# Ledger of designs, part 45: VH-VL binders against q9h9l3

Target 1, 176 residues: q9h9l3
Amino acid sequence: PRKMVAIDCEMVGTGPKGHVSSLARCSIVNYNGDVLYDEYILPPCHIVDYRTRWSGIRKQHMVNATPFKIARGQILKILTGKIVVGHAIHNDFKALQYFHPKSLTRDTSHIPPLNRKADCPENATMSLKHLTKKLLNRDIQVGKSGHSSVEDAQATMELYKLVEVEWEEHLARNPP

## First folded at step 19 (VH-VL)

Design y109
Fold by ESMFold2, fold request of step 20:
Structure y109 (fold): chain C 176 residues (1-176), chain A 123 residues (1-123), chain B 111 residues (1-111)
Amino acid sequence: as target 1 above (176 residues)
Amino acid sequence: QVQLVQSGAEVKKPGASVKVSCKASGYTFTSYFMHWVRQAPGQGLEWVGWINPYTGLEFYAQKFRGRVTMTRDTSISTAYMELSRLRSDDTAVYYCARSGTYYYDQGPRFDPWGRGTLVTVSS
Amino acid sequence: QAVLTQPPSVSGAPGQRVTISCTGSSSDIGLGYEVHWYQQLPGTAPKLLIYENSNRPSGVPDRFSGSKSGTSASLAITGLQAEDEADYYCQSYDSSLEGWVFGGGTQLTVL
């Protein structure tokens, strides 16, 4: 069976008015929640808005951050050949400028069985914070100092485990 | 409508350089990747590399590293590919092609393609 | 040489079904990367025909279909017509080469 990892990224604002999301931190955990990767990443464009209240990224973090091209190479080596779990994971891959195989991608924001367990509409896009509170009885993303991408990746993996057997069987019958 | 217009044919001597342009219209140039693909006469397609027009970062196929440079000018929505130290086996049609940046908007497929630029390298 | 392997030619009579194979490796198709297909009429640029294994862009007839299994993909053309005479290329991503790769192309002849 393929190994499984979970990923979560923090973004800063680049481009006009800081509206473009660019990768500034990436955390990857294994199936058991152990941290495989956790680095601050220097975007290739000027940072206009650190978005610190949500990202937790400050100017100091960027001083010795790994340049994007190098970090991307490191991250892709970890992801290659693995089932990758994330929440709204298309944003993470877009920020990495990488197309992970759809057949190896799992998005906890779009799994109908997971929504049903949380007593949510099956087609709704639910926040990681809401699903984690409802299904794991944990509070994440607490306070205004920014999200922890390690904490978020770990929560994402635990959420997926709740529906893993059912969803993997569904995908085997219904390949993306 | 989305369109990629390439520069005209070039004839070069071995050892020279060539710079091919690809002007984009009908879409936000910086929101999609630009690829370069070549096709020698009677042969198949060969990927040369790509550039992200937003960041200016480029990624080249291993065969072309050290000889190819991909750039862009966002003010005129134009991508460029320069190939140096030309050899006769660099004679090919060079295409630009657009891809998306994530699966929800085009994904990795190449669409559209430019009409191609013939580069002939001969003494 | 092409990274993905295609037969150099296939042929069929009008109305028949033909298939074009595309064989990759454990670092591209076999690792799960999707396959795209392009049609190239003589003297023209390639045109997207099938994307992400089996999807047809608007304007491509449903007699064109794609599939993928293991390290291989297949393009099927049913109800073969004279205008289908063209070169066909498969494409995927290869993790070892860290880039996009094409098949060598297949020349389809309509008899």
Scores: ipSAE 0.873, ipTM 0.936, lowest interface PAE 0.7, mean pLDDT 94
Fold by OpenDDE, look of step 19:
Structure y109 (fold): chain C 176 residues (1-176), chain A 123 residues (1-123), chain B 111 residues (1-111)
Amino acid sequence: as target 1 above (176 residues)
Amino acid sequence: QVQLVQSGAEVKKPGASVKVSCKASGYTFTSYFMHWVRQAPGQGLEWVGWINPYTGLEFYAQKFRGRVTMTRDTSISTAYMELSRLRSDDTAVYYCARSGTYYYDQGPRFDPWGRGTLVTVSS
Amino acid sequence: QAVLTQPPSVSGAPGQRVTISCTGSSSDIGLGYEVHWYQQLPGTAPKLLIYENSNRPSGVPDRFSGSKSGTSASLAITGLQAEDEADYYCQSYDSSLEGWVFGGGTQLTVL
């Protein structure tokens, strides 16, 4: 069986009006929730919008941030060959400029059994915050400090574990 | 329509440098990655590297690191590949090709391709 | 030099079915990375034929199909036509090389 990790990234806004999402922090945890990676990352382009309210990223975090290319290499080494769990994970991979195999990707925002368990429509896209509250009875992304990518990654892994057996069986019968 | 127009054929001496251009049109240049692939006469395809036209970040195949430089000019939607210290075995048709940024746009598939630029290295 | 292995040549008569194999390793196809196929007609640039193992782009006839299993992929062409005579290349991503890789190419001859 392949090892599983959960990933969560925080992005800042670059480009015109800050509409381009650029990686500014990445957190990776293992199956048990242990932190494997957690770094601030310096985007290759000028930051227009820190999106602090959501990202938790501030200018001071970028002073000693890891250059993107270096961070990407570090992150890819961790992800390679593993089942990667994330919430709306396509955003993370896009920010990483990386194409993880679909067969090794698990997106908790698109797992019908998970939504069903949370008494949500199976085909709806629910927020990580909502699912975590409903299924784990835990509040995340609270306060004014913005999101914690570590906390979000951990929550994502825990959510997946609730439906892991069922979903893995489903995927085995219906490979992407 | 999406189109990649490449510069004309080049003839170079060993040790020289060559810079091939690829002008994109019909789509947002900075929203897709640009790849370079070469093909020696009668041989297969060989991936050289790719560049993110938005950030300018490039990634090269190990074989070409230190000898290839990929750049772009966003003002004219043009990507460039420069290969230095040319050798006879660098003689090839060099293609630019577009890929997406993730599976939801186009993904990692190369489409479309430029018509190629023949680079001949001979003494 | 090619990381992915293809037969150098295949042949078939018009109307027949031919298959082209693409064998990778545990660091590319075997790791789960998707396979793409390209058709290169004589004297032309490669053209995308199949993407992500089995999907056909617009304009590609359904007589072209792709599959993937384990460390290998396969391109199948049914109802072979004279216009199918070309070189075919498979492509994937190799994590160990941190880059895209192509097969050596297969020359398809229509008899």
Scores: ipSAE 0.925, ipTM 0.954, lowest interface PAE 0.5, mean pLDDT 96
Fold by ESMFold2, fold request of step 20:
Structure y109 (fold): chain C 176 residues (1-176), chain A 123 residues (1-123), chain B 111 residues (1-111)
Amino acid sequence: as target 1 above (176 residues)
Amino acid sequence: QVQLVQSGAEVKKPGASVKVSCKASGYTFTSYFMHWVRQAPGQGLEWVGWINPYTGLEFYAQKFRGRVTMTRDTSISTAYMELSRLRSDDTAVYYCARSGTYYYDQGPRFDPWGRGTLVTVSS
Amino acid sequence: QAVLTQPPSVSGAPGQRVTISCTGSSSDIGLGYEVHWYQQLPGTAPKLLIYENSNRPSGVPDRFSGSKSGTSASLAITGLQAEDEADYYCQSYDSSLEGWVFGGGTQLTVL
């Protein structure tokens, strides 16, 4: 059986008007929530908007941050061959410039059984904060100092565990 | 109309370098990856590497590391591949090909392809 | 040899069904990476035929289909026509090589 990890990334704004999302932090946890990776990452482009209110990224974090190409290599070594769980995970893979196999990808923002457990519409896109409060009785992303990607990755893994058996069986019958 | 227009055929001597261009039109150049693939006469396809035109960062197949350089000029929507220290077995048609940056917009498939640039290496 | 293994040639009469296999390893197809197929007519650039195992781009006839199982993929062509005579390449990603890989190509002859 394949090992499972959860990932969460924080992005800053690059490109015209800061509209491009570029990787500035990545956290990976194992099935038990232990931290396997947690690094600040220096984007290869000029940072226009740190987006600190959501990202938690500040200028001082970039001083000793790992350059993107090196960090990407480290992260991909961890992800290779594993089931990777995330929330709106396509944004994380896009920021990594990497195509993880669809058959090994799990997105807690698009799991109908998970929404059903939260008394939410089955096909609605629910925020990680909302699902975590409803299903785990925990507050994450508290305050205006930015998200913790470690906390978010851990929450994402715990949410997936609530539907893991049902959803893995569904995917076995309905390959993506 | 999405197009990739490549530079013309080149003849080079062993030891020289060649730089092939690929001009993109009909789409946002910096929103998609650009790949380079070569095909020796009568042979199959061989991936050389890719560049992210937004960042300028490049990733090369192991066989070509140290001899290939991929660059771009975003002001004219053009990608370049330069191969140095040429030898006779570098004779091939060199194609550029576009891929997406994530699964919801094209994904990893190569579409479209340029028409190819023949590079001939001979004394 | 090519990282992905394809038969060097396959043939069929008009109207028949042919299949082209693509066999990889535990570091590419077997690790879950999707397979894409390209058709190359003589003297032309490759053209996308099938992507992500089984999807047809717009303009590709439904007599072309793809599938994947284990470490292998297959391209099927039904109702074979003369214009299908071409070279066919499979493609995937290989984690040990850290890059995209192609099969060696299959020459399809009609008749």
Scores: ipSAE 0.832, ipTM 0.926, lowest interface PAE 1.0, mean pLDDT 94
Fold by OpenDDE, fold request of step 20:
Structure y109 (fold): chain C 176 residues (1-176), chain A 123 residues (1-123), chain B 111 residues (1-111)
Amino acid sequence: as target 1 above (176 residues)
Amino acid sequence: QVQLVQSGAEVKKPGASVKVSCKASGYTFTSYFMHWVRQAPGQGLEWVGWINPYTGLEFYAQKFRGRVTMTRDTSISTAYMELSRLRSDDTAVYYCARSGTYYYDQGPRFDPWGRGTLVTVSS
Amino acid sequence: QAVLTQPPSVSGAPGQRVTISCTGSSSDIGLGYEVHWYQQLPGTAPKLLIYENSNRPSGVPDRFSGSKSGTSASLAITGLQAEDEADYYCQSYDSSLEGWVFGGGTQLTVL
């Protein structure tokens, strides 16, 4: 059986108006929540908006940040061959310019049984914060210092574990 | 309609450089990735590399690293592929091809393709 | 040279069924990366035929189908027609090469 990891990334704004989301931090945890990777990443283009209140990224974090291409290589090495769990994970993979196999991707923002367990509409897109509070009785993304990608990745993994058996059986019957 | 219009055929000597252009129209140039694929006469398809037109970030096949440079001019929605230190086995039709950014759009499939640019390297 | 292995040629009579195999490895198809297929008519650029293992773009007849299992993929053509005579290429991603890879191509001849 394939190993399972959870990923969460923080983005900063780049481009002329800062509307482009560029990878600035990536955290990867294993099934038990142990941190496998957690690095600040230097985007290939100039940062216009650090989005600190959400991303938690500050200018000082970029001083010794890992260049994007190097970080991408490190991250992909960890993800390759793994079942990757994330929340709205398309944003993370898009930022990485990477296409992880659909059959090995688990997006907790699109798992109907998870939403059902949280008394939410099965076809709705719920926030990680909401699901974590509802199902784990834990508050994440609290305060004004920004998100913690490690904390978010750990929460994502724990949420998935709640529906892992059911969802994996579903996917086995209905391969993507 | 989505179109990729490539520059005309090139004839080069060994050791020279060639720069092929690919002008995109009918879609937002910076919202899709651009790939380059070549095909030697009577041979199969070979992936050369790709570029993110928005950021300019590029990745090349290992075989071409050090000799290929992919760039873009967003003001005219044009991608460029330059191959240096040309040799006879670089003779091929070079294609540009579009792909998406993730599965929710076009994904990694190449569509559409340019009509190709023949590059002939001969002494 | 090609990372993915295809038979060099296949042939069939009109109306018959033909299959084209695409054999990968544990670093590409075997890792779960999707397979795409392209049709290249003589003297033309490749055209997308199948994407993500088994999906047909608009305009592609349902007599074309794709499948994937293990380290291999397959393109099936039923009701073979003269216009199907072309070269066919499979494509996937190779993690070890950190890039996209193609099969060697298969020339389909309609007898």
Scores: ipSAE 0.942, ipTM 0.965, lowest interface PAE 0.5, mean pLDDT 96

Design y109
Fold by ESMFold2, look of step 19:
Structure y109 (fold): chain C 176 residues (1-176), chain A 123 residues (1-123), chain B 111 residues (1-111)
Amino acid sequence: as target 1 above (176 residues)
Amino acid sequence: QVQLVQSGAEVKKPGASVKVSCKASGYTFTSYFMHWVRQAPGQGLEWVGWINPYTGLEFYAQKFRGRVTMTRDTSISTAYMELSRLRSDDTAVYYCARSGTYYYDQGPRFDPWGRGTLVTVSS
Amino acid sequence: QAVLTQPPSVSGAPGQRVTISCTGSSSDIGLGYEVHWYQQLPGTAPKLLIYENSNRPSGVPDRFSGSKSGTSASLAITGLQAEDEADYYCQSYDSSLEGWVFGGGTQLTVL
C-alpha cells in the first residue's frame, strides 16, 4: 500500500495589506507522528504581516529560513507518490504552488464520518482545534503565541486514523 | 470575457533571440499561473514552462533551461517568453495558456489558450 | 519522443463511437496525476475538452467523456460529427521531469 504522511503549514501575509497567504513554515510527519520535515521558509515576496498570533512566525525565524524554491523542492520529494493528509489541505498545496493528485489527498476538514464521530453535521467544515478536542481530548493551538505546525500535523494524522479504514474503503468505491 | 492576446508573428535568424508577449484581460492577472507551450509545424504540443505572475518566479522544462526567460509586467497584465540562441528547430507556434493556482479555482488545467505566435527561424 | 503515448490516428463514421488512449508511466499518470484532454481544430489553438480525468467544462457536449485507470487514460467520443475531426492531446504532470507533459497527439478522421 502507499505510504501516508501528514502535512501542516504556517502562512504569513504578503501582497497588498498582507492579504495574500505565503508559506513560511512546513511540517511533515509520518504515520506514527515522527517528524520527517520541519523548516522555516522564506517567501519570495516581501512579508507585510507575520500573522504571529496564529502563525508563530517572527522576523528572527526568517533570518536563516530556506528560500521558497529550494524548500518546495525538498517538500515535493517527500510528498511525491504518498497519501498526504492535512486539514483544509488545499490551502497548503496552494501555498506550495503544487497540485498533489486528488486521489492521494485526505482532508480532515471534509470527512463526513469524522464529523459524525464528533457529533457534528456531516457536511460542516470543522476546525482542527475543535475536532482534536472532541475526538482526541487534547487542546492544541493554545494561547496567542501561534500554532505549532508539528503539533497540528500530528493531530491531523491521529484524527485521520480514527476513520482511515472506513474512509479509504469509501474512496475506493467513489474515486475522486 | 477571459482573453489572452499574443503578439504577432516573428522571423528571426539563427543565433538571435525572440520575445513573445501575452496580454491577459477579463480576470485578475496575478491570481493565475501562466504557461507557455510550443508546437513545431506538423508536430505535437511541448510544454516550455510557467510563471507565477504574483511572485515573478518561473519554472522551466529541463530542455529549455538556460535559453528561456519568462517575465511579466503586472501593470499591463502581460506575460513574456524570451527564447535565446535560436535554432531552426525552434520554429514553432508559441502559445500562452492560463492555469489555476489551486484545485478549487480552475486547478491545473489550461484554459484559455492564446491564439499562438508563429516564430520562424530562417537560415 | 512524447512522454505520454497516444495512437497517431483513429477514425470512425458519423454517429459511431471512438476512443483515444493515452498511456503514461509510473512517474506521471501511474503516480496519480490527473489527465486533461485538449481538442485542436485545424489552424486553431488547443481548446480544453476534459479536465481532471473525466470533467467536462461548460460548453463541451456530453458525447465527450474521459476515464483513467492505472497508467492509462481514455477519451471517448460518441455520436461522431464531422466537426469532431481534429487533433486530440492528453496532458498530465510528470514528477521525474518536474513539469507538464503531453501525448504525441491523435488525428481523428470522420469518414
Scores: ipSAE 0.845, ipTM 0.923, lowest interface PAE 0.9, mean pLDDT 94
Fold by OpenDDE, fold request of step 20:
Structure y109 (fold): chain C 176 residues (1-176), chain A 123 residues (1-123), chain B 111 residues (1-111)
Amino acid sequence: as target 1 above (176 residues)
Amino acid sequence: QVQLVQSGAEVKKPGASVKVSCKASGYTFTSYFMHWVRQAPGQGLEWVGWINPYTGLEFYAQKFRGRVTMTRDTSISTAYMELSRLRSDDTAVYYCARSGTYYYDQGPRFDPWGRGTLVTVSS
Amino acid sequence: QAVLTQPPSVSGAPGQRVTISCTGSSSDIGLGYEVHWYQQLPGTAPKLLIYENSNRPSGVPDRFSGSKSGTSASLAITGLQAEDEADYYCQSYDSSLEGWVFGGGTQLTVL
């Protein structure tokens, strides 16, 4: 069986109005929640909006941040060949300019059994914060200091583990 | 309506440089990636590299690193590929091709393609 | 030099079924990366034929189909027509090369 990792990324705003999301931090954890990767990343473009309230990214974090291309290489090396679990993971992969195989991707924001378990509509897009609270009885993304991508990645993995057996069986019968 | 219009054929001598252009229309230029693929006469397709037109960030195939430069001018929705230190085996039709940013838009498939630009390198 | 392996040529009579194989490795198709197929008519640019293993773009007839299993992919053409005579290329992503790769191409001749 393939190894499984969970990923969560924090984005900052770039472009003329800061509307483009650029990778500024990436965290990857293994199945047990151990941190495999956690780095601040320097976007290739000028940062217009740090989005600190949500991202937790501050200007100081960019002083010694890993250049994007280098970070991308490090991250892809970790992800290659693995089942990658994330929440709204398309944002992370898009920011990485990377196309992880669909068959090896697990998005906890689009797993009907997970929503069902949380007493949510199966086809609804629920937040990671909500699902984590409902199913794990844990508060994440609290305070005003911004999100912790490590914490979010760990939560994502824990959520997936709740439905792993059922979902993997489903995917085996219905490959994407 | 989506169209990629490439510059005309080029004839260069060995050691020279060539810069091929690809003007995009019918879509938001900065919302899709641009790839370059070449095809030597009677040969197959060879991926050269790609660029994010929004950021200008590029990635090249190992074979071309140090010799190829991909750029873009967003004001005119045009991508450029420059190949330096040309040699005879660089003779090929060079294509630009669009891909998406993730699976929900277009994904990694190349569509559409430009009509190609013939670059001939001869003494 | 092509990373993905295709037969250099295949042939069939009108109305027949032909298949074109695309054999990859553990660093590309074998890792699960999607396979795309392109048709290139003589003297023209490649055209997308199949994307993400088995999907047809609008305008591509259903007699074209794609599949993927293990380290290989396959393009099948049923009801072969004269207009299908062209070169066909498979494409995927190679993690070791950190880039997209093409097959060597297959020339399809309609007898």
Scores: ipSAE 0.942, ipTM 0.965, lowest interface PAE 0.5, mean pLDDT 96

